VH-VL binders against q0atu2. Designs and how they scored, part 199

Target 1, 119 residues: q0atu2
Amino acid sequence: MLDKKARIRTSREYRNVFEKGKRLSGRFLIIYYVENALDNNRFGFITNKKIGMAVIRNRIKRQLRAIVREYQGQVKNKHDIVLVARAGIGKSSFEGMEKDYIAIMKKAGLFARNANKID

## First folded at step 9 (VH-VL)

Design u12 (framework fv_ivicentamab_arm2)
Fold by ESMFold2-Fast, scan of step 9:
Structure u12 (fold): chain C 119 residues (1-119), chain A 119 residues (1-119), chain B 110 residues (1-110)
Amino acid sequence: as target 1 above (119 residues)
Amino acid sequence: EVQLVESGGGLVQPGGSLRLSCAASGFTFSDYDMNWVRQAPGKGLEWVSIIGTAGDYSYASWAKGRFTISRDNSKNTLYLQMNSLRAEDTAVYYCARGEYWDSTLFDYWGQGTLVTVSS
Amino acid sequence: AYDMTQSPSTLSASVGDRVTITCQASQSIESYLAWYQQKPGKAPKLLIHDASSLESGVPSRFKGSGSGTEFTLTISSLQPDDFATYYCQQGYSYSDVSLTFGGGTKVEIK
């Protein structure tokens, strides 16, 4: 489970990420991300009815949280990141979502081990 | 037939405000990401903003803090609230639909509405 | 920031000519590149996505190619309906300078 401090919890915090952040699209995921003034990263998760039934949306949320938790040590510190599931995610495998997450985070320059990390 | 019809353009003074509308028909509006793209007279295309199906949105860096994108799915209408307008905001503003699987692709466009900012 | 440089800005051609338009990205955008056609007084129309995939209904004389930082749009046998302005657009990132279009190439009658 992600620590309480690592979760985006309020509508105001989500709005801040959308209003000020950058957007990057992957195959199954969209991320919105912005630097924060905290000492840690925070994650938000959004699914909508376009994906499928509540059972499918709940499964997707659980799997995305598990993926984010697994790779949290790879993420550059001090970011608020919102993951939005795209319509096709409901038909993807766990491995497919994981690969898409890694690819998006690398493209965004948010993984600690990437071509943009100089130190 | 997919149709997007913009309205709300006109002449406004620097520092003024204007709200653009885009009436959509011929498709399930709530299933699509929607965009605003502008074009200054005799110049090229410039992306302004996107709003997704999950309440997510993003802006061009120069639009942040001045422009607000919103949608009303019950009215099949997209909006752009423009505040603190400048002469350089003079342009034809297009409503554009993001393709179902890849919202960075603009598969249908309205005819545009002209916004002129001058004293 | 992904700057998109399009060339030439204006191109004069005759019906039946082969026309080539170039688009360069300041950084790799893989194959996330689209081409649009715009006629005077009209909205743009999507022609090509993912660098080389033609949209439904677009004539086969239009061909996109390239990957990474250099892309081309070729019209193999120019028709009267093809005199228009063409724009490339990167879909790789919504960068700090916005989603980026090229400056456009106007194809006009010689």
Scores: ipSAE 0.061, ipTM 0.718, lowest interface PAE 4.8, mean pLDDT 86

Design u13 (framework fv_ivicentamab_arm2)
Fold by ESMFold2-Fast, scan of step 9:
Parts: sequence; C-alpha cells; structure tokens
Structure u13 (fold): chain C 119 residues (1-119), chain A 119 residues (1-119), chain B 110 residues (1-110)
Amino acid sequence: as target 1 above (119 residues)
Amino acid sequence: EVQLVESGGGLVQPGGSLRLSCAASGFTFSDYDMNWVRQAPGKGLEWVSIIGTAGDTDYASWAKGRFTISRDNSKNTLYLQMNSLRAEDTAVYYCARGEYWDSTLFDYWGQGTLVTVSS
Amino acid sequence: AYDMTQSPSTLSASVGDRVTITCQASQSIESYLAWYQQKPGKAPKLLIHDASSLESGVPSRFKGSGSGTEFTLTISSLQPDDFATYYCQQGYSYSDISLTFGGGTKVEIK
C-alpha cells in the first residue's frame, strides 16, 4: 500500500484540494488536483453512499489504492490529488478503473512518463 | 498517540440491553471507518459491525436487528447499542480502527470492555 | 461465505524453534489476508497485511506467505515474546459482509 507520507489525511487538506484545485471527470472517477509545497505527491480517496454498501465501497477503495500505487512513479511530483468515485464505479472492472485512471491523469497533464511496472 | 478506550460493559440479564462507547483520540476520527470485534472467554475473534466515514453500516448476520453501530464525530466517539442480549453474547468487546487505505485491516484496538449476559 | 480454517489449534514449542501456522480460505481471497498476535489479557496486534507485508516494528523473524486459498505464518526462531495466540483474517469480499477470522493458533511453551 501507499506510504503514509503519500496520503491526504485531514479534512482541511481535502478541503484545500477541493477549493483551490482543478477538476477533471472520467467515466468512473473525478479527480481534484493542486500543486503542493512538499517534495512528494499525496493522494486522497472518496467513496460516498451513492456508490453502494460498505462492502462495495471497500472493494473500490482497495482497487483504487492498488492502481495509484502501481502508477505512482509516473505521476508528476508535488501534487495533492483526490480521487472521487462516481456512482457507476461499482459496476466497473478493475481493468476499467485502471484505464479510466490512466486516461484522466494523462488528460490532466499529471503523467510525465510511461508507468514502470514491477515484474 | 492513537488511543481507543471502551466503556459501558457490565452484567446484564438475558433479554436486556446495553450501550457500549469507544472514546477515540490522537487522530482525525471522522476520516476512519470504525469496527466492533468481540471475543467470548477462551474463544476466538468475531467481527460484529463496521461504520464508515459516511455513516454507512454493515453487520455480522447474527447481529442484524439486535445491534446498532453509530458514531458521533463531534465527540470522537463510537457506539454499539445491543438489544435482546443472549448468554452467547457474553464476550470482551473491542473497538478497532480500520486502516486508512484498507478498512478491513484493524490497525489500532482498544483494551476491550467485558459484557456478561447471565441471570 | 469465506470460511477461514487455521491449523493447528495449539502447538507447543521451545525458544529457538521454527514455528509454522497454516490458514486456509474456502474460496480465493487473492492476497487480502492479515495476521494478528494476541497475548493473554491483551488486545490483538496487527502483524502482517496483504499476506506477506510486515507492519512497522514487527520483527523480521515473522514471515507471511501464500495467496489464493493457502497461507502460512512462519516464525523462524521463536522468542519468549512470541508465545501468544495468532489469528488470520480475510478482508476480501464484494457481495457479502465477510470479515472472517480463523479460529486461532495458540503457541505455548513446551
């Protein structure tokens, strides 16, 4: 899983990203992103009741964290990024979520290089 | 320092009710999914219930209709309302925090509070 | 339902021994398995997550392995502090509530 330093943890930090950040919508995901004054990227995840029950939302959070972790080396440094799952995400596949994440990150200009996957 | 402190346990007669509390400190309570896990004397661990950051809940099948999990973020407190108690509900009840990235992992636990259901 | 079966329920060992505990899931849970340690009179402590990832501060003599339905926890050289009950827990579920613990394995002194 992602290092503790790579997490957005406080409500104030989430609020900062929502208020000052840029927004981009994908098929299953919305991202809010803003440049930070740190030496690293931080990620936040929001899965609300509209997605479904706790079991579905827990699965979605786990899969999104795995996707973000896999591609973290490709993300342009010094950004706070919040992923908000859209209602339809519960019906998507892991591959569908991964594809959507890559597409929206590229569109946002946050991907600088191709992902280097561990063998 | 993360701390979880349970209270409200005690002796209660079959058919009675009891409300447990868990006071949280040292972290932003509203950012975490919270759980109750119980352990009968000399027996193993048994998951009881979860409450998410959005107030969504889920329960072990045997707990549905009898137990209600709730939270008060303004007081940093988790609750478990237990009704129609049976002798087999006798156990130490633990408050447990779900890890930020994977709420199915219990990264911090309270000391537990003993509930004894007996005449 | 994801039934979790631990073996053995109890084992006797001496300091310095290699100890292996097994956990079987009734269906594949991929790598969504955690191990907890519980000492008498204390709350459980998370040792390992995602089948093989050690929690911070957990000694390197603890090793988790496995995926799918078969998992093991190995203690390479048992220390006095390791006499405890160990529990596996699955966190993989999509269509049910199934946060299920194994029955526990008590590691006691010979």
Scores: ipSAE 0.008, ipTM 0.586, lowest interface PAE 11.0, mean pLDDT 85

Design u14 (framework fv_ivicentamab_arm2)
Fold by ESMFold2-Fast, scan of step 9:
Structure u14 (fold): chain C 119 residues (1-119), chain A 119 residues (1-119), chain B 110 residues (1-110)
Amino acid sequence: as target 1 above (119 residues)
Amino acid sequence: EVQLVESGGGLVQPGGSLRLSCAASGFTFSDYDMNWVRQAPGKGLEWVSIIGTAGDTDYASWAKGRFTISRDNSKNTLYLQMNSLRAEDTAVYYCARGEYWDSTLFDYWGQGTLVTVSS
Amino acid sequence: AYDMTQSPSTLSASVGDRVTITCQASQSIESYLAWYQQKPGKAPKLLIHDASSLESGVPSRFKGSGSGTEFTLTISSLQPDDFATYYCQQGYSYSDLSLTFGGGTKVEIK
């Protein structure tokens, strides 16, 4: 799981990303992202009730954090990035979410060229 | 800063009902998934139920049909309605906040309220 | 269903001792394991999440390790405040929530 300093925790911090950031939509994910004044990246995760019950939303949040953690070394430094799960993500496989994440991050210019999974 | 205060515990007869409350303060209650966790005397911890930010719920299999979790965001209060109580439901019931990123982690707990089911 | 087995159920130790508590899952939970500390008459306190990540304010003498089905909590130099009951908890499940706690390990003064 992501270290506390790598998480966007407060509603004020989320609001900053939504207001000042760029938005890019993938198949199962929407990302909002903005450069920060820190020396590290921070991630936020939003799952709403249209995805499903709390058990499904918690599963999705855990899977997304695992994906983000796996590829954290490929992300350009000094960004606040919020992942918003779209309705329908609950029907996706882990691999499907992972592929969508990689595709959207590359399209946003946030991933290094030829990004590899970090094990 | 963060406080959770349970109330409503007491002595009830088998087959009876009881409603527990948990008053939350020091954080934006509506942003968090909330849980009930119980502990029988001299025994370990046992998860009871969760309610999401949108009011969606899930329960331990033995609690389904007997227990109902609910919340009132305008009052910053979490509830647990317990029906058809059995002797094995005797326990301290804790209100526990799910961590912002992973609501299966319980980052803050109340002091607990004792429920005794006996004749 | 997931079964979480802790050992030992009790252990006696002295201040300064190295203490190790084990937690075993009946099937793989990857790293979705947390450790809690509970002092008598008090609510539990989250110590470690994701098997090895310390919560803010938790002393560095606490260390979690493991993945899959076998996990350990180690206290490298036991302090007076560490005499408590410790619980592991799994948060892994994709078909149901299945939040399961271990039976607990009571660390007592020798």
Scores: ipSAE 0.008, ipTM 0.615, lowest interface PAE 9.2, mean pLDDT 86

Design u15 (framework fv_ivicentamab_arm2)
Fold by ESMFold2-Fast, scan of step 9:
Structure u15 (fold): chain C 119 residues (1-119), chain A 119 residues (1-119), chain B 110 residues (1-110)
Amino acid sequence: as target 1 above (119 residues)
Amino acid sequence: EVQLVESGGGLVQPGGSLRLSCAASGFTFSDYDMNWVRQAPGKGLEWVSIIGTAGDTDYASWAKGRFTISRDNSKNTLYLQMNSLRAEDTAVYYCARGEYWDSTLFDYWGQGTLVTVSS
Amino acid sequence: AYDMTQSPSTLSASVGDRVTITCQASQSIESYLAWYQQKPGKAPKLLIHDASSLESGVPSRFKGSGSGTEFTLTISSLQPDDFATYYCQQGYSYSDFSLTFGGGTKVEIK
């Protein structure tokens, strides 16, 4: 899971990303992203009722956080990024969501090509 | 300041009904999943039910068919309708807010309201 | 649903002691585990989420660790304010929505 500091916390902050950010759609995910004025990246997660009941939405939200956490070292610094799950995500595998996340982040230019040599 | 205040507890005979209320303040109530958690005297915590922001609900298996969770966003109030009460339902009932990122985490709790089911 | 087993049920300790509480899940819950503290007559308070992440305002003497099926809460130097009952809780909910608490561990004065 992500450090509390790396989470978008308020409705106002989510609204800012939606209104001022860029949008990019994948197979199962949509991302909205904008540069922030902070020292770190922040992530938000939206799983709406079109996906299914709370049990499905909560499972997907956890899996997305796990994926984001695994790859956070590859994300270009100083961005607010909101992941919105598309209706079809409920039938996806964990691997399918992970693959879609990597593809969409690379397409957005948000993944750094080189990791630190010591990693 | 986030506050949750439960009410509606009391003494009831087996087979009776009670409706619990939880008045929320200090946050945007409609943005949060809400939970009921209970604790029998001298015993541990037991999750009862959740209601999502979209009005979707889930229940502990033993609560299905007897308990109904609901919310009124215009009044910032969470409810638990309890029917066909049994002696083993005697407990302090807590209103608990699901954390914004992970609604299975209970970041704020009310003081609880005691329900005693006795002959 | 995943059974959560805490041990010990009760432990007696003195101020300054290192206290360790264990929580075991019947199946892997990855890191979706939280710890709560409950003092007599009061509501529980969230201490730790995601197995190891401290909530804001929680003293650094509290430490969570573990993943999968075995989790530990450690209090490195017990203070008078720490005598309470501690509960672990899984939030994994893979196939159905079931939230489960451990049975609790009461930390009392020796």
Scores: ipSAE 0.007, ipTM 0.595, lowest interface PAE 11.0, mean pLDDT 85

Design u16 (framework fv_ivicentamab_arm2)
Fold by ESMFold2-Fast, scan of step 9:
Structure u16 (fold): chain C 119 residues (1-119), chain A 119 residues (1-119), chain B 110 residues (1-110)
Amino acid sequence: as target 1 above (119 residues)
Amino acid sequence: EVQLVESGGGLVQPGGSLRLSCAASGFTFSDYDMNWVRQAPGKGLEWVSIIGTAGDTDYASWAKGRFTISRDNSKNTLYLQMNSLRAEDTAVYYCARGEYWDSTLFDYWGQGTLVTVSS
Amino acid sequence: AYDMTQSPSTLSASVGDRVTITCQASQSIESYLAWYQQKPGKAPKLLIHDASSLQSGVPSRFKGSGSGTEFTLTISSLQPDDFATYYCQQGYSYSDYSLTFGGGTKVEIK
């Protein structure tokens, strides 16, 4: 789980990211992102009914949080980022979601320079 | 201060119905998934139902068709309609808030309301 | 839903003791396991999530570990406030539309 200060919690905060942020779509994910005035990154997660039942949506949310947590040290600081799961994500593997996240973050320029290396 | 206060418990005959309420305060109720969890006297915890922020619901298999979870965001209130009650439904019923990032985690609980199903 | 088996059902301990409670899932739940503490007559309190992460405000003497099917909760130096019943809970699957709790472990004063 992400630290409380790393969470987008309120409707106002989500609205700010949607209205002022940039949008990038991947295979299974859409991200909305904007620079914030804080010392840290904050993440939000949206899974809607198009994905499937609550059991599938909750699984997807947990897997996305795990992926974000794993790569949090590679994300360029001072951003609010909202991940919106696309309908097809319910059929994806964990590895598929992870790959899509990395690809989107690189494309957005949100990964730190050294995070782009493959070892 | 987050508070959840259950009400509506009492004595009911087998086959009867009862409606439980949970009054929420101290947080933005509409931003959280809400749950009912029960505990028979001297026994363990048993999850009953969840309702999401969009009104989506899920139930324990034994509760489906008999229990209905609902919410009224304008009143900051969670409900559980219980029909066709059985002796084995006798329990303290807790209102529990799903954690913001993972609604399968119960970060705040009410004090519970006792439902006794007996002739 | 996955069966969650907790052991022991009860244990007696003294202040300062190291206490270990185990939780076994019938199938892998990865790390989607939480621990709750319930004092007599009170509602449960979330202690640990994601198998090993302490909830904010929970004392560091509580430690969760494990993954897959085998999990443990350890209290390194039992305090008077720790005499309670502890429950594990899987959040991995809603199969059968049910989140599953373990049967509980009552930690009582010897």
Scores: ipSAE 0.008, ipTM 0.590, lowest interface PAE 11.1, mean pLDDT 85

Design u17 (framework fv_ivicentamab_arm2)
Fold by ESMFold2-Fast, scan of step 9:
Structure u17 (fold): chain C 119 residues (1-119), chain A 119 residues (1-119), chain B 110 residues (1-110)
Amino acid sequence: as target 1 above (119 residues)
Amino acid sequence: EVQLVESGGGLVQPGGSLRLSCAASGFTFSDYDMNWVRQAPGKGLEWVSIIGTAGDTDYASWAKGRFTISRDNSKNTLYLQMNSLRAEDTAVYYCARGEYWDSTLFDYWGQGTLVTVSS
Amino acid sequence: AYDMTQSPSTLSASVGDRVTITCQASQSIESYLAWYQQKPGKAPKLLIHDASSLQSGVPSRFKGSGSGTEFTLTISSLQPDDFATYYCQQGYSWSDVSLTFGGGTKVEIK
């Protein structure tokens, strides 16, 4: 499971990612990412009222955390990464969110090449 | 270690108001989404409300407009303000912590506090 | 939108029995189902999450299965500590009735 220390916790840490990081947009997700000075990756998750009610936003955050956890071994170390859900994510399937995450992480150069080979 | 202690329950007349408190200890309160869940005597569990780490809230449809969930992170305390109480609101009210990655899962519960709405 | 129906409402069993409790959702909730155990006078305890994953410290005699609209909780060899009421709960929801519990199944001594 994703360690608690792998979570971005404070407004200062989020601000650092937004100010100094790079931005990449997918269909349902936007990522902001920057190298950190720590020994591990940290993830942040943002879902706003445009997504839907708190319970729906919470389900989306849970699904995104599950996706991040599933692929954490493929992510290049020492990055702070913030996932921002776009309004349309509420109509996506789990598989749709997963595909979007993989695509943007690969495009960002944050995934190891040749991981998850097509057989 | 982790403890949730509810208080504020009691006897109140129909149309009255009551405020419940839940004192949390043994964990970093500000990192967790918090819930209220109730149970009428001899009946099943019924979710009431959630409050997220950013203060965003959601409610069961029957609770909207009458109940307000809030939190004070400096005091490690969760609140439920209940207005316009009805006999059908008679129940044990539980404070429940949402699991770190999936706040729709209730991993720790308080002992509950009984609210009786009667004349 | 997501009514949760448990059956049976009560179940009489003896120590050592295999017992099965069923939970049905009115619409697909994929695998977003949890099971809770509640003993008389106590708060509920999270037993199983994501339909089949045991919460830390829960004995292996408890097994959850199912997906979509039909789910089961099985206790392979009932112990004295297992006489309790069990509740399923969906965490999927797209609607305002979003975190719904089943009506409960009371497992009592035969």
Scores: ipSAE 0.007, ipTM 0.593, lowest interface PAE 11.4, mean pLDDT 85

Design u18 (framework fv_ivicentamab_arm2)
Fold by ESMFold2-Fast, scan of step 9:
Structure u18 (fold): chain C 119 residues (1-119), chain A 119 residues (1-119), chain B 110 residues (1-110)
Amino acid sequence: as target 1 above (119 residues)
Amino acid sequence: EVQLVESGGGLVQPGGSLRLSCAASGFTFSDYDMNWVRQAPGKGLEWVSIIGTAGDTDYASWAKGRFTISRDNSKNTLYLQMNSLRAEDTAVYYCARGEYWDSTLFDYWGQGTLVTVSS
Amino acid sequence: AYDMTQSPSTLSASVGDRVTITCQASQSIESYLAWYQQKPGKAPKLLIHDASSLQSGVPSRFKGSGSGTEFTLTISSLQPDDFATYYCQQGYSYYDVSLTFGGGTKVEIK
């Protein structure tokens, strides 16, 4: 969904966001975020076994990427953002995850108040 | 039907401590970010602190280290623990709900509780 | 940190007057500005969000405008119910940046 340059790929890049970034918690998501020196935004996604079996984790990753992609035009440029799924995310609906993402991004000052879906 | 009711205000000596409570009703408390905002007699509004749905917190710079915001979702109650109180902390303290999608907007407020810090 | 400067601090007006209140941010906050109304002895009430969007139930005589660093609240035909103190507030915050209110503008009877 997101193109290659819009994804955080290496352990070094993830570590930079965790060490230098700010942290904000939502109901189902935690974000770590920092301004980057690139010309675009990059997103990382972390889901672990606390969430549930592989089928559940894969669904969550797919849905989070879809949400991020839909709202990417509302995100302020030049940021590295890592989304960490909380254990309870497996009990959420797609709408619940979307609502939590928008709320967190607005609170972080990274997202426009009148967020609209892309496409 | 949305109601926020503050309590715990009163007269306290400089250097003392006080804990404020805010009882919420008429909405799903656990889904909303909550704030404390204060107003000194005859003065303007001053944001104090926020607590998110996951217990994440942030504070005005002057409040860090002295004030602690917390919530108990099982009791639908928001708290503000105030330590090392100073005369300049004398104010009406308002409990305010952050709007669901944008917690920087305060869509409902309590009536306020007066805290007086004097000898 | 964002400093919010509001002017004038006090404004005298009559019913039917057009009233304009100004709010200036020390740095660009884009359109992340809200306006609140506070009547004596009462808690504030949200009037406008996103610089220009009226909160549900707010009369159309209230209009917000501006972006970046300069914002205005205009009341086109002042009513008795509008004598109050008005506050602007920036919402253009990263998690660790304090939410900031302007100093307030008291609209009182001339």
Scores: ipSAE 0.007, ipTM 0.558, lowest interface PAE 12.7, mean pLDDT 84

Design u19 (framework fv_ivicentamab_arm2)
Fold by ESMFold2-Fast, scan of step 9:
Structure u19 (fold): chain C 119 residues (1-119), chain A 119 residues (1-119), chain B 110 residues (1-110)
Amino acid sequence: as target 1 above (119 residues)
Amino acid sequence: EVQLVESGGGLVQPGGSLRLSCAASGFTFSDYDMNWVRQAPGKGLEWVSIIGTAGDTDYASWAKGRFTISRDNSKNTLYLQMNSLRAEDTAVYYCARGEYWDSTLFDYWGQGTLVTVSS
Amino acid sequence: AYDMTQSPSTLSASVGDRVTITCQASQSIESYLAWYQQKPGKAPKLLIHDASSLQSGVPSRFKGSGSGTEFTLTISSLQPDDFATYYCQQGYSYEDVSLTFGGGTKVEIK
């Protein structure tokens, strides 16, 4: 769903974001983010074993990718952003995850002030 | 080096039972989802079952009620208990590790163990 | 529940050839498709994940493409080590896990 160039793919790239990035926690999500030297944004997704069953983790990862894709036009350019799902996310609705994502991105200064759903 | 070694295969009569084992080494076994995948002689791959790090499980529809996946993290060992075996269950059974962030991807495989169900 | 159809089931090729293998899903699986290589007597090896992302250590001559229901694996210049059977696999199953593999494509020496 998310273009290949917009994905963080290697362990090295993930490590860079964790080591050099800023961290913000929401209700269901933690984001790590750092400005990159590219002309585009890249996203990474981590659904840890503490969330639960592989089926649940994979569902959550797919839903998070869908949310990121939907709002990608609202994100300030030149950032590597990793979304880490918190243990409680398995009890969240899609709408709950979406609202948490928007709130965190606005707090991080990565969203436009009037950011909303892409129609 | 990551190693997965299957054992427990052999000849069994229709209606019989068999337990397969997979000994894991070279990685932190308890951090990974584990899978069983089978391959009938001269045929393609068929997913059997998955077990998560929390002990949560899922199965192919045809395996439900007959096969039970389990793990013993203290022994770094994965198991597959197979009951009510049929001729159609004749296959090489592979132990496969789910990739850390996406357990539907099988990044390491064992050499397989042959199960023959015949009268 | 998803039927995964690979074509061709077998193909003959020479070293240096461009080889194309197709995988079709009966319903959309978005980009949740992986490709595996299996050599005779060996376990499969993961080549490509998320339709187009090359697994670490896999040669750049392997390329995956596609989304939805139609997917392609291309080997741009076939090497001796590439004679094998290739399988696609869907990882889409959202509510009911069924990690379905295609029937396989055997790449034989011409």
Scores: ipSAE 0.007, ipTM 0.579, lowest interface PAE 10.9, mean pLDDT 85

Design u2 (framework fv_ivicentamab_arm2)
Fold by ESMFold2-Fast, scan of step 9:
Structure u2 (fold): chain C 119 residues (1-119), chain A 119 residues (1-119), chain B 110 residues (1-110)
Amino acid sequence: as target 1 above (119 residues)
Amino acid sequence: EVQLVESGGGLVQPGGSLRLSCAASGFTFSDYDMNWVRQAPGKGLEWVSIIGTAGDTDYASWAKGRFTISRDNSKNTLYLQMNSLRAEDTAVYYCARGEYWDSTLFDYWGQGTLVTVSS
Amino acid sequence: AYDMTQSPSTLSASVGDRVTITCQASQSISDYLAWYQQKPGKAPKLLIHDASSLESGVPSRFKGSGSGTEFTLTISSLQPDDFATYYCQQGYSYSDVSLTFGGGTKVEIK
């Protein structure tokens, strides 16, 4: 689970990432990211109704949080990062989402050269 | 019952700016991703931009830096701010609703508004 | 984004004919392909989603097929209302450009 200080909470904080951040698209995920002035990284998660019913969206959100948490130690410090799930993510496997996350984070330059799971 | 009505099109000089509006009615606007799609006279359809229910946005590569999509859920209105307009931006601009379960499908379209960029 | 190529750009046909339109994706898009119909002076109308699923109210003479990179739209017995331009669209994106349409196929009266 992510600590409360590692989570983007307010609409204002989300707007800051969208307005000032960079954007990269993966197969199932889009990330928006910007350097912050804090001592830590913060993550936000967006899953729209188009992905599926509430139980599916909640499952996807939980799985994305689990993936982010597993690779938390590989992410360059002082960034706000928002993950937006794309329409097709509901048909993806956990492994598919994980692979997409690693690929896009490496492409963004936010991961160590050879990122691995922290557990 | 679902209606999308575009406005704001007209003649503008190269380098100029224009703001398009799309008034939505007959559905819960805040529940849907919204898109702009354009069509140059006698040519095909070209996707411009999307805005999601959480305010997340995406753009065609040629639109980035010049066009800004936004929405006002309290007014049920979608906007497209167009800057640094070029002759090749001449087109009918359609407001299109993303389908509830898959926002990459455009299930309802407005009648379009013509933007002509000429000296 | 994925390039979408339609063939032919124009075809001439008579009422009652069977017509087939093809759509090629530059990379695999699974079955995330839609077909739209546009009549002159009007906005497009969604006909088919997920390569082969007809939208509510679309006549059964319209059939979509294919997966991966090669897709077809078939009209088994062309009716007067079917003279229009047809566009395919991919809804499966890997790049920063999320959605792309094919160039269109105009079905006109012979």
Scores: ipSAE 0.007, ipTM 0.551, lowest interface PAE 11.2, mean pLDDT 84

